# Miniprotein binders against q56419: the designs that were tried, part 134

Target 1, 326 residues: q56419
Amino acid sequence: MEGRTLEEVQEEVFKRHGVLVPKKELEDLAKALEEAGLLLTEKVEARLKEEEEKLKRERPMRLAGLSYPEGEREARAFLEAFRASYPGEGEEARVLLMPHLEPSRVPEVYGAALAALEKTPPPERIYLVGVAHRPLKEKAAALPVPFQTPFGPALPDLPALQALDALLPFELFNTPLAFREEHSLELPLFFLKGRFPEARVLPLLVARRSPELGEALKVVLRDFPGLLVLAVDLSHVGPRFGDTPLTRTLAEEARRRDLGFLERLAEGEPEAALAFLGANPTRIDGVEVVASLLPLLRERKGKVLAHRLDLEAPTLSAVGAGTLVL
Short names: E, the ipSAE of ESMFold2; O, the ipSAE of OpenDDE; V2, 0.75 times the mean of E and O plus 0.25 times the DockQ between their complexes.

## First folded at step 10 (miniprotein)

Design ia2 (at its last look DockQ between E and O 0.62; V2 from the best seeds 0.00; counts 0 for: pae E 1.9 > 1.5)
Fold by ESMFold2, look of step 10:
Structure ia2 (fold): chain B 326 residues (1-326), chain A 108 residues (1-108)
Amino acid sequence: as target 1 above (326 residues)
Amino acid sequence: GDLIERLEELAEEVIRYLKEHGEEELAREIEEQIKDIIEALKSGDTESAIEILTELAETIARVLHRLGAPEELVQKVAILIYEVARALGMSPEQIYEIAKRFMRAIER
């Protein structure tokens, strides 16, 4: 009814079709449409509640057969192929920055992460910190359940997650549905679980910078040592992201900002890395994760192993990805 | 770290804030409780230290949340309480409950 009264609808029907529908019949129709809308809303709400309850038990693979193979044998061959895409050697990581971009777009960047993991003693646990692509109820969240992978379930480190939750001013376990399709955890986890099949995982998402998260993680990592992984992408430029058409100048700027950000992190200067980006005009999506984790990044020196600004030909856009060890 | 040093850091952070907000009597009470914990530790009485810490943490949590203390300060104090509780050998359940209650001001 487009903001019209029933009388206006009645008049329009008469004008268009030559019949006068009694007001009572229009009222009955409006009531039936409202009831149908309420039923649809209830069905959607019931479906979301069911999905939320399932996510309180486990997080299933969503990208098997799309981004990586579903079978374990094929998944191991996939890891070998990605490692071969990076001919260099890695370095031991206490902190690893790696992408969550589609692996086939940046094979050598994921290969560099695998090279770093080859030099890294198997950790007891992995703090996997991704970027929330759906709203969270709080600044950050975790999902304390097994994440399914072709290599078996990645089991949660419940004691470490409980310690982290206890040291935050908000409930850490707050938005299960945000994890349902969250590729920033699933794609890096495939590589991490394939290399470290015995490591437990803390699957964490950041929506908005949380200095409290970094302070709590500093304590929890001291008491529950492990590998810290920042699963973040870099610049997002071009029409898909709200820019003018991608030009050489915009691509060069995105690459410069990506590398300047990574190099400052590699010098142990995360505040300088953030300041270098200013208003973040190329939309590096790692900013909120880095801003949350400052206490864990300060004075940790390391090396940038790989970077690519990958072009999306269909959208005339680009996304940056990098591998950094600290 | 040195457990007594952590207790002294806890005292400094809380007492400074309370005095800045006109709570001098409560600041003195908290200072005395921290001294009592230290004395219990010097005598080898860790169970008394745990009991006093538990009550102290609840009192500090209520007061800092009542005064509208910045979340940064509340978290700093919660971390100190957590560290002291671990050093005293409290069970994980007790440690997490104290810290969680402190951070979220859960009423008994």
Scores: ipSAE 0.547, ipTM 0.823, lowest interface PAE 1.9, mean pLDDT 89
Fold by OpenDDE base, look of step 10:
Structure ia2 (fold): chain B 326 residues (1-326), chain A 108 residues (1-108)
Amino acid sequence: as target 1 above (326 residues)
Amino acid sequence: GDLIERLEELAEEVIRYLKEHGEEELAREIEEQIKDIIEALKSGDTESAIEILTELAETIARVLHRLGAPEELVQKVAILIYEVARALGMSPEQIYEIAKRFMRAIER
């Protein structure tokens, strides 16, 4: 009923169904719908408030039993299978770019990340920077609570999170509800916690480019050293994302942009990587994260370990995923 | 040496901005406070240095906010204050408290 008068609704019902509903009955229905809507809104608000209060204590698993096993034994077998899907060897990472796409779609890309983690000394802490798929109040946010995993809780590094908050011109601890179902953190964290069970975590989300985040993190990393993880996907092409169905030409362009982006990052030229994308016509997911972390990516040379453009056949759409070590 | 250098850098950034915006009196006051911190440090009075730094941080924050300073400058100043506080041997908790006071002063 948004924007329509009761008379307009009455006319529409009459036109569609040949029934003249009395105005009083429509008023009663509108009132009942409004009351029901209000009740639904109040219930939703109460539920959201309850969920927000819970998120002050912990972030529960949302994708356990769906994207990965809930049980620890099965979860370890899952990790091993993913590692086995990548036939190569990894390299030591100081910065790891890895996907947050559904793991079953790009197993070898996650396998490459695991291979890199095998060559990486256990960090004291992991800076896990994901993509906000929900609006944030600020450009970036953190959730300073334990994240549940099949391997036990990933505990926050509160001192490092506080130091980061202290160096940002905005409140870092904002929009806790954005973390509730954010897969860009949950999926990578499964692999990270499985490999480094004792590492503390800084779960960070970026909604918009924040150069301030990179500058703050550069300082914080000096006093609180750790592994930096960029949990980002690459190109998003096809009908789900506003394109025509995937063609050879569109797939080649997506791959070109993905690889061109990753290669420039591997050369230690993050500004060149961003410039290469221009208007980002293939919608590389990680752009805002990379743009936020420029101070940490500059002059770091590394290697692209894996890349895949994965077809979602039902929608004739594709998503790019990659693993990069720096 | 590193601590004094960071204090001088802090002074330069803030004083430059203030002078560019016609706040010459405040620039002089801040310069004097930084000198007082340096003197306290030279005398081994770390407690006094921390107190002056804490007050200075709040003052700078209020002034930068009032002048509508760009976020980049505010952050740069916050980083310098953080680095000075670290160099003074302040605990993470103490540094966080100073930073929170600074941030509260710039919150709209």
Scores: ipSAE 0.363, ipTM 0.752, lowest interface PAE 1.1, mean pLDDT 89
ESMFold2 (binder alone), look of step 10: mean pLDDT 82; pTM 0.786

Design ia3 (at its last look DockQ between E and O 0.01; V2 from the best seeds 0.00; counts 0 for: pae O 10.7 > 1.5, placed apart)
Fold by OpenDDE base, look of step 10:
Parts: C-alpha cells; sequence; structure tokens
Structure ia3 (fold): chain B 326 residues (1-326), chain A 108 residues (1-108)
C-alpha cells in the first residue's frame, strides 16, 4: 500500500468513484494483491478505472450460468420453460410491471410476463426501469452501452437516451459502476431480449423517487415510442429484511399490500397505490420506481396477471413478485 | 421539502425495523433526533443538522448491526443516509466521513 492506509484507499475510491468499498473487501483485495505482489491502491484504482472503462463499451453478463443459461440454445429452452410455467394467456402491454427476483423463485410470474410479451407487438425500444440496489450520484441513472445477453447484445437507444438526458435537471449518465452488478436490469433484460431481439433498450435505474424522470419520459415517449417496463419486486418480509420469521399473519399482510398495490395500479390510480402503502411496512421494492413514473401510469387501466409471495426457507423470509400489464 | 421527505423516509425505515425488533425506546430516540434535524434545518442551523445526522448515522449502523439486520436493509438505509447528507449540501469529504463511520459500525 506504499504507506497508504485502507481508509485512505477507501476515501480515494469514494471520492473518485462514489463507491464505498467495505474495508473487508479492501482487506481481501489487499491480501490478494500482496500475494500477487501488487499495490492495493494503485491496483484498486486501476481495476476500478478499468471496470469503468469497460462499462464505457459494454455491460457484460454477470448472472449467466447462475440465474440463466449462458448459451443461446439453452437460454431459449429456459424461456420456453418459464413461459410454460404460466398456464394463462397474456394481454398486450404498453406498460409491463415484472419482477427482478431470481427467476427460479417465481417462474410463473416471469411466465406471465412472457405471456404478455407474446401479445405485445415488437416495440422499437424498451424503457427498462430497474431499482438501484447501490447508491447513485443522482436520483436516477442510465448506462448508454450494450448489455450482453445470451441472445446477443441489447443495444442502447442513444437518441432517446440523449433526449431524456436533455430534459432532466441532472446528468442522466451517472454512476456507471452501479450498473455493473445490478440484477434488476440484467434479469428482466434476459426475458425482454429473448422475445424482442431487435428492440433497442434504455437501461434506467431509480435510486430515489424522481418526479422529473416521469415528466421527462412522458415527453420522450411521444417522440420515441416504446414499451415501458418496470422491473420491480414487491414486499420483502422476514428476518432478511428486519422482521420476525415469516408467520401466516405477516404473509397475509404482505400479500394484501402487494395485491392492493397492484390492483390500484391496474385501475390507473398510481397515487392511490402509493397512498395505500403508507409507510410501506412490508418494504415493497417498486415504490420509488412507481413514484417516479406517476405521469406514465395515471389513467392507464390494466390487469394483474400473476402474483407470488416466495418463501426463502433458509432465512424464513419472503419476497413478493407480480406481473401487471397496462 | 425534498430533504424533509428524505428524512421522513429514513425515519420510517429505521423506526419500523426497530419497533419490529422490540427496540421501541431506541425508535423513539431516533425519531426525536430526526425531528431535531428537521428543526435545525427550519431554523437555518445546517451545521447542527449535519452533526446530528453524522451521529445518528453511526448509531443506526451500530443498532442495525447489533440486531443482525440484513445486508439489503443496511444498504437501503445507508443510501437514504447518503441521500439526506447530499440534500443537506454536505461536501464529498463530509459524506465520506459519514460513510466511513457507518461502514466501521457494520463491519464488526
Amino acid sequence: as target 1 above (326 residues)
Amino acid sequence: GDLIERLEELAEEVIRYLKEHGEEELAREIEEQIKDIIEALKSGDTESAIEILTELAETIARVLHRLGAPEELVQKISILIYDVARALGMSPEQIYEIAKRFMRAIER
């Protein structure tokens, strides 16, 4: 570390990249670097810089071979199996709310999304709005690069992204490192790219409610029409999220909130959906996304196609997932 | 308005978790500290607001760690704290100090 402390490295990384790397990760990296004869600070910086530079060109798959197959042939079979898990028919979507949870946990919910996509004419572009599970410099961000998928790269719609940036009071192209591991975009994108291989994508993340984003998108959608996708989960309950172990009462409350939220969205009343949640005691993941997109959700009627509260048995916790078309 | 909303959101997340874990007294204390931040802001005492937030962030982190809060919740709360800090107009250096204190509190 050439005399720099782990804290100094952490500070420098935070200042330069806006990412707080845990000291333990820095220690592990330092150990790995010491074992490799490399200086931690220069290498962490060089690696982060290299990662940032790579993210200027493309966003590689991170969950291929884990959450979905890496190979295209196997990936297509995966899509068909997920579609088969939902016995119903879909409806045409102008707005699709779908999960970003691990697909194997809620296959029928993803199946419902695929069913909706089957009834949806291929869009020119997809506005994919995910949840930032890492801090962003701004309320929202975009990454204007190809996202790798088993079906080939999902190419960005640069003109539409630029139009959106121009209408926002903040720099849209911020915090590229937040996209590196963000599953809220990668998982839905697998399904979307698999069904609409020619669609351009606007990969967006929301960290905090941004009414400005919704207003800007409303204008952009007029000139750059496309499918709006909200990649959001619903309730997060149990010990992994700060609750007691899942009980019947807690599960019923989570389901009530999830369905009550989705039903009000389906009625074209997004403000009522938010109001229904109040303090959001079951931690519905999609609240900030919905709050950001109010102008696009108002007066749009639709249908709830699927819902599941999935138990994670090892932690006695559960996550809600749903599919809604508008 | 945006800052107050962010503080309220932070309060709601933390207070809810604490109440669910039987830490009602601590939840009240944190609620009071958030009110103090809001009052400091209303009075134009931004320095006091920053000081209270800095201490509160560390307190929250320690409590969350002690209670075994899930990483996802800790991360969510950390983001909210940083959002409040940014909304307060804290410098990158000041935000880093909060982050450092927060991280040290959860790394045990």
Scores: ipSAE 0.007, ipTM 0.222, lowest interface PAE 10.7, mean pLDDT 87
Fold by ESMFold2, look of step 10:
Structure ia3 (fold): chain B 326 residues (1-326), chain A 108 residues (1-108)
Amino acid sequence: as target 1 above (326 residues)
Amino acid sequence: GDLIERLEELAEEVIRYLKEHGEEELAREIEEQIKDIIEALKSGDTESAIEILTELAETIARVLHRLGAPEELVQKISILIYDVARALGMSPEQIYEIAKRFMRAIER
């Protein structure tokens, strides 16, 4: 009824079906549909407000039993299996780039992250920077609450979060609902909490690049030392992402873009890494996070430990994931 | 409205915990400092309220650390202190300093 009057609907029904529905009955139907829509909207709004209030107190697991085991014993065995998937040795990290892709798709990439964590002294806190998959009210956000894991709650570092908020030109604690289903924090956090059970966490999301965030974090990290984690994926190619079906040529291009990006980051040249991507034709996921954190990445040299461009056979698409220590 | 309410919440949380742990003298001292903040605000002396809050925040953190307060309580109290500091109109540098002092007191 997109702009049609009830008389126009009545006339169309008569033309198509040979029945004349009285105008009063059509009016009653329209009123009932409107009332049902209003009631559904009120119910949805009430549920979202309730969820938002809960998220101001804690963030529950959403992926337990789906992406990782719910029970602590099984979760520790899962963690050990991932470490075993990477046969190499890690290096100490002050900055760790790791994926947020489904762990079973890239086990050795997460294993490489675990290998790096083995060489890393337990930090007092972890700055966990993910990619917002839901809109934020600002360029970046945090949720200063415990995040539940199979290893117990990951507690927020409230003094560091408050210091960060104070240095930003916008309110950092701005979009609780964006964290409700945000896997870019939950999946890396499983691995980080499993290795560093006593570390506090700064759970951060970036929606759009914010130079102010990087400048503020540089100050905060000086006074609140910790491990900086960029929880980002790399290339996204194929029909799920608006391309033709994955070909060897497209896969080679995605791999080249991923590795060129990571290698330039490893040389302490984050601006060169971003410039290398140009218009970002393979849709590397991490660009907004890296662009925000330039002050923390400049002149910091390191090593690429692992990379995989993982095929989604049913969709003929692929996603890249990597592990970089700086 | 929110500022006084937040100050009262801060006082209740800290003082109850201190009394439960036999620190009634400290509880009275902290209650008096919170009342001093409220009195400064009623007289329009925001600068005194900020100075008292700054010293109070560090004192609360030291005492909670010394008593081995549950992490959840420490976090709740730090939120209340931050809310009060924002409501007082403290500058970004002042709020950063409070957060830094609080962290140092918790970390020994």
Scores: ipSAE 0.013, ipTM 0.580, lowest interface PAE 8.3, mean pLDDT 89
ESMFold2 (binder alone), look of step 10: mean pLDDT 83; pTM 0.809

Design ia4 (at its last look DockQ between E and O 0.06; V2 from the best seeds 0.00; counts 0 for: pae E 15.0 > 1.5, placed apart)
Fold by ESMFold2, look of step 10:
Structure ia4 (fold): chain B 326 residues (1-326), chain A 108 residues (1-108)
Amino acid sequence: as target 1 above (326 residues)
Amino acid sequence: GDLIERLEELAEEVIRYLKEHGEEELAREIEEQIKDIIEALKSGDTESAIEILTELAETIARVLHRLGAPEELVQKVAILIYDVARALGMSPEQIYYIAKRFMRAIER
């Protein structure tokens, strides 16, 4: 519909192809195309609603067979291999920062998280806070359903989630479709569920910093004690992320930013950690999560257990990952 | 409409479980409390509806705990209680207290 009449279309077809198509046939075709377009829109909308309704009941595995084994026996062996990749001793965590980067890229960083969990009394629940990679309707969201894992379903802590929702100035259960492909929850959850099979989970996503979330969580954690997990990556540098080609200088800066950020968090100084990053020139992934959770991070001292800036050779880019216990 | 539907869903889930476990008398008592909530709403007495819901939530939690109800059922019931509480227009503080009391009853 570029403003042409059916007569103009009829004339052009005749001029180019030597065939005169009756005006009525062109009218019928135009009407049929319009009706088909309306039906296609309705079918797409129905499919999206079906997917959303499925996610209101459960969240299935998306990365089994790709990032971790699907079978429980193989999955337990996988956990032990990752623990062995970190020969050090862990420390008890009240707060754990761990990555959501592909596990095979940073095996000792995930191994350090497992070492920390070895020293951590099994919690009743885990507050798992990831980074939204799809838009949310609000600053943060939760999906209050079982998340499937090779170790069985990770059940939601519904009373704690309901208490959290009641304290927020926005609806917490707001964007089910954003969880469909969200690896920042699925990958850490594999390790957490494998080590704490009885713990319930609060699966949370942050899209934009929310001071309200941190204040509400501080209240909820007093009545619903548990392990707080920040499932975040660190620097993202190189052409894939809008930088110049990766150089030794850029990689050294990314490493310095990662470690300086983690070290200030380990000193119980989350505001100083954010200030250290300034405009966040190496695109540390965890900034919005840390900025949301300030009340839970202040004055908690701890230790950086592991760090790696992992090279993506094909893209001349790198991503940082770390393990921090507080 | 939506509030009454949520109340009926809550009743169905709890009453079905109780009947399956031989608790017919408790099932009748819970059914009556839900009817009392609906009658309070019809008369415009939202305060009574909130009070009855608060007592009901704690009672349901204690009964489900005593019977060893599956965690999936406990959590579904908690969602329904939350949905009813929001539909009644309860304040965030009132909803937080119901959730906290429900959890404490389940944990004991």
Scores: ipSAE 0.000, ipTM 0.352, lowest interface PAE 15.0, mean pLDDT 86
Fold by OpenDDE base, look of step 10:
Structure ia4 (fold): chain B 326 residues (1-326), chain A 108 residues (1-108)
Amino acid sequence: as target 1 above (326 residues)
Amino acid sequence: GDLIERLEELAEEVIRYLKEHGEEELAREIEEQIKDIIEALKSGDTESAIEILTELAETIARVLHRLGAPEELVQKVAILIYDVARALGMSPEQIYYIAKRFMRAIER
């Protein structure tokens, strides 16, 4: 009935079916549909409120049994297999850039991250900065609750989260529903918790570049030292992202941009990395995260451990993933 | 030495901004309060220094908000207040309390 009068609907039904439906019956139907719509809206709102209230206590697994095993024993075997997929050795990380793409698509990239974590002393806390794939009320957000994993709950570092909130010009603890199904945190956290079971976590999301976040984190890290993890993907090219089907030329451009970005980060030149991308025509996912964390990335030299541009054959699209240690 | 330097940095940033926006009287008042903090510290009266800092932080926040100060400046000032509070030997809880009061004063 969007935009049509009851008389117009009555006329259309008469024209199509040769039946004159009484206006009263159409009114009753319209009212019933409105009531049903209202009921659906109320139910949806009630459900969202319930989910929000649950997220005040914990963030349950959403991808267990899908992207990774739910059981701890199977989860450990999963980690080992992913580590085995990367033949190289890692390096100690103070900053780790790793993907949040479906693990099965880029196993060796996650394997490289695990290799780096093997060389990293167990941190007291992990600053896990993901990408918000849902809108946030603010540029960035945190969820100060336990995140469930097959290895037990990843517990929040409440003192460090409070310190961070206190140094931001906006409320950090916003948009809890954005975390409910956010894979950019859940997938990396599986690997991180599996490697560092005792580490506290600061689960952070970035929707838009927030220089304020980087400045605040720089201060917080002095009092609350830990591992910084950027959970970001790289180029997104092909029809799913508004391009033509993947060609050799498009793939080469995506790889060039991914590697050029990572290499400049590895040289401790994050501003140069951002400048290199320009308008970001291949849609590198991690741009807003890197732009937010510039104070923490400057002058840090490191190494690119892995890169892959993975083809999603059904859509002829591709996503870049990389592992960088700083 | 570090504490005094942080107080001086705080003073410089806030007072400069206030003077640039024609708030010379407030700038003088804030300067006087910072001097009072320094004097309290020199006398060993840390409790008084903390009290003055707490009130000063709220005052600064309200003034910066009223003047429409850029988020960058507000954050810089918040960081400086945090550093001063830390240098005063305040507990994490006390620091959080001051910082949260500062931020709440900006949001209102």
Scores: ipSAE 0.096, ipTM 0.584, lowest interface PAE 2.1, mean pLDDT 88
ESMFold2 (binder alone), look of step 10: mean pLDDT 82; pTM 0.788

Design ia5 (at its last look DockQ between E and O 0.01; V2 from the best seeds 0.00; counts 0 for: pae E 17.7 > 1.5, placed apart)
Fold by OpenDDE base, look of step 10:
Structure ia5 (fold): chain B 326 residues (1-326), chain A 108 residues (1-108)
Amino acid sequence: as target 1 above (326 residues)
Amino acid sequence: GDLIERLEELAEEVIRYLKEHGEEELAREIEEQIKDIIEALKSGDTESAIEILTELAETIARVLHRLGAPEELVQKVAILIYDVARALGMSLEQIYEIAKRFMRAIER
């Protein structure tokens, strides 16, 4: 067990949290953990306040150099390699369902998304709907600021965001700190910005099903047309998620649920897709997003381009990922 | 005395939340693990206590995240785990590994 050096720890914390932990004092690591948002101290609160103020201007990259390259040239090579990992051709998408899982785990699934984007005319704007892995004050939220990427900033569509806010019964621009490290937006945005550098973005998070969001977006999309992207994962099974270690039976059930969900979406039957999951015992991540976007998914026929259930061997757990075009 | 009190507080916060969300079996499992830590401490087996705490921290993080626990609760639990880890005499490197596992567990 090669203990990661204090340096590797510093580098990881720095890369993840933008905090340089000095090697020196025991107090500095406690401080780093505090700064990482694990501990509620006055210092953490002050830092969170500072980060919140920064998020009024821009959302910096958090996963650059970890999940994808920071440099533009390397990032383009990364995109090409991911596209090459999918041997098929894509289809034009009006709605794209794609994963937000660590790209290296499911390269061909992201490759399928890129294949679909190759067949899609460049949109004026992208409605990017991710999953909130942190609590939101409301059922959904948006962050109306530039998101940094290796390809330059993804600029918000402020007019469309304002139109959406005006149609919602709650304040859309809530919980900015939830966006700080939200990978469900950052990871898909890398691929989207790489393919559509001029597209404006509406970065949206869903914490809980919001039928109001789907109805509002349906109206907004009429006046502000664009590509709808659902950045969602599928089943989460195994010890990391409260199950026994992955077995053949558990994996088969996860795959069955993932594919059954995606196939019903591909038939334009999102309510049937949700009903098929029932209590969602394999914990399909995208349920609340799909439930929020029903008005936009109804009667749209499409195709499942890719699916994978990826094993995380150290935890004997697996996560499902898929790419669907509508 | 202070360490046991912190463990009991940790147990109370987590078990209460789990029971409120219908996770009675998991609540019992966590309660048993905390009891095992306390027993290990009473016997002077600090190494076993550290091992159980490390696993427990990750488990708690995963479950709280899965249930959509408020950030305030997750943070409170993280502080309690930190306090317990410090009281056990864990090195900063060991505490960092717990924190890293905790963070990974609340990240999907």
Scores: ipSAE 0.018, ipTM 0.285, lowest interface PAE 6.4, mean pLDDT 86
Fold by ESMFold2, look of step 10:
Structure ia5 (fold): chain B 326 residues (1-326), chain A 108 residues (1-108)
Amino acid sequence: as target 1 above (326 residues)
Amino acid sequence: GDLIERLEELAEEVIRYLKEHGEEELAREIEEQIKDIIEALKSGDTESAIEILTELAETIARVLHRLGAPEELVQKVAILIYDVARALGMSLEQIYEIAKRFMRAIER
């Protein structure tokens, strides 16, 4: 009821309930509601500041008991079940693209990632690049604290993170709260920490493409070698994402775009992969990460190990997930 | 100011660990190097302060590695070293070189 005056409200109450509420009482109520809204805002801001201070020390598990087991024994068994879901062999990865979609929805895609890690010598560090689902103050961010996992804390590589920050035209450690519930880091990290318990991690988020990040990472990776992981999902199609219900035609288009994107990346042609997507009509959410990391993906050839466009039957929608080794 | 506080915090973290492990002479040496950084800054000799910090970072990394220091301590010390480097006004290249030397020393 946009634009109503207190007099109009007073009249409506009288018409509906037969009681004339004095204008002064309505004014007092309006002031009380404004004050309550301001107090709620201040209370929320204080809670967020408290959470931000906690995140300066560690990032706790948020998905234990929901997406993966909390206990180490159960978590190890969980990893083996995912590996068993992929019947193939992996290949050594210097760059790994893997999903951040709920693992139980795409078990063989995560299994393919585990197969690749099985063939990969344990790295000293992992550059884990996810997709920010909350706004960042800059195009990209990191959180230089331990991330808790069922396999113990994943420790940050602070020297490498600081070197990266020093090379960027913006502060890298800029939005701790964006990491609080960020599953694009937590879900892949469960698998990575389970396979590489001694590796340090650079937990990175991209909100919007940053050529500066890719150039800086190229420099840092030369002197701080490690595994680069793009933790991204592919197409998002259907009513949950603003489309018509998922039809065979829409699903075929999403699959074609997903595979065409991955195949061009596998040929070492990331610019061609982005050009193939154009305006990105199926909403591949990996595009901003790939666009940021072009210098690290050029001329690096590899193989697509797995892909699934997974159906969300209740919403008649689908999300694509893939595993690519470079 | 903030720079002196950061230097003192760096010293306390490292010196406490060294003393807990019976390395009193190394603790004195580290403390002297930090004092040398402070004196260089007071004399306006930023280049000397940077050189001393760079060598100190490598020395600290080697000692922490030799003593099997917990990864948490190693990483906290690295942060403190970078905080000092930024407060000294070191260039991006200089900070990057400190990071490289620190990491090489930790590997040894």
Scores: ipSAE 0.000, ipTM 0.173, lowest interface PAE 17.7, mean pLDDT 86
ESMFold2 (binder alone), look of step 10: mean pLDDT 81; pTM 0.785

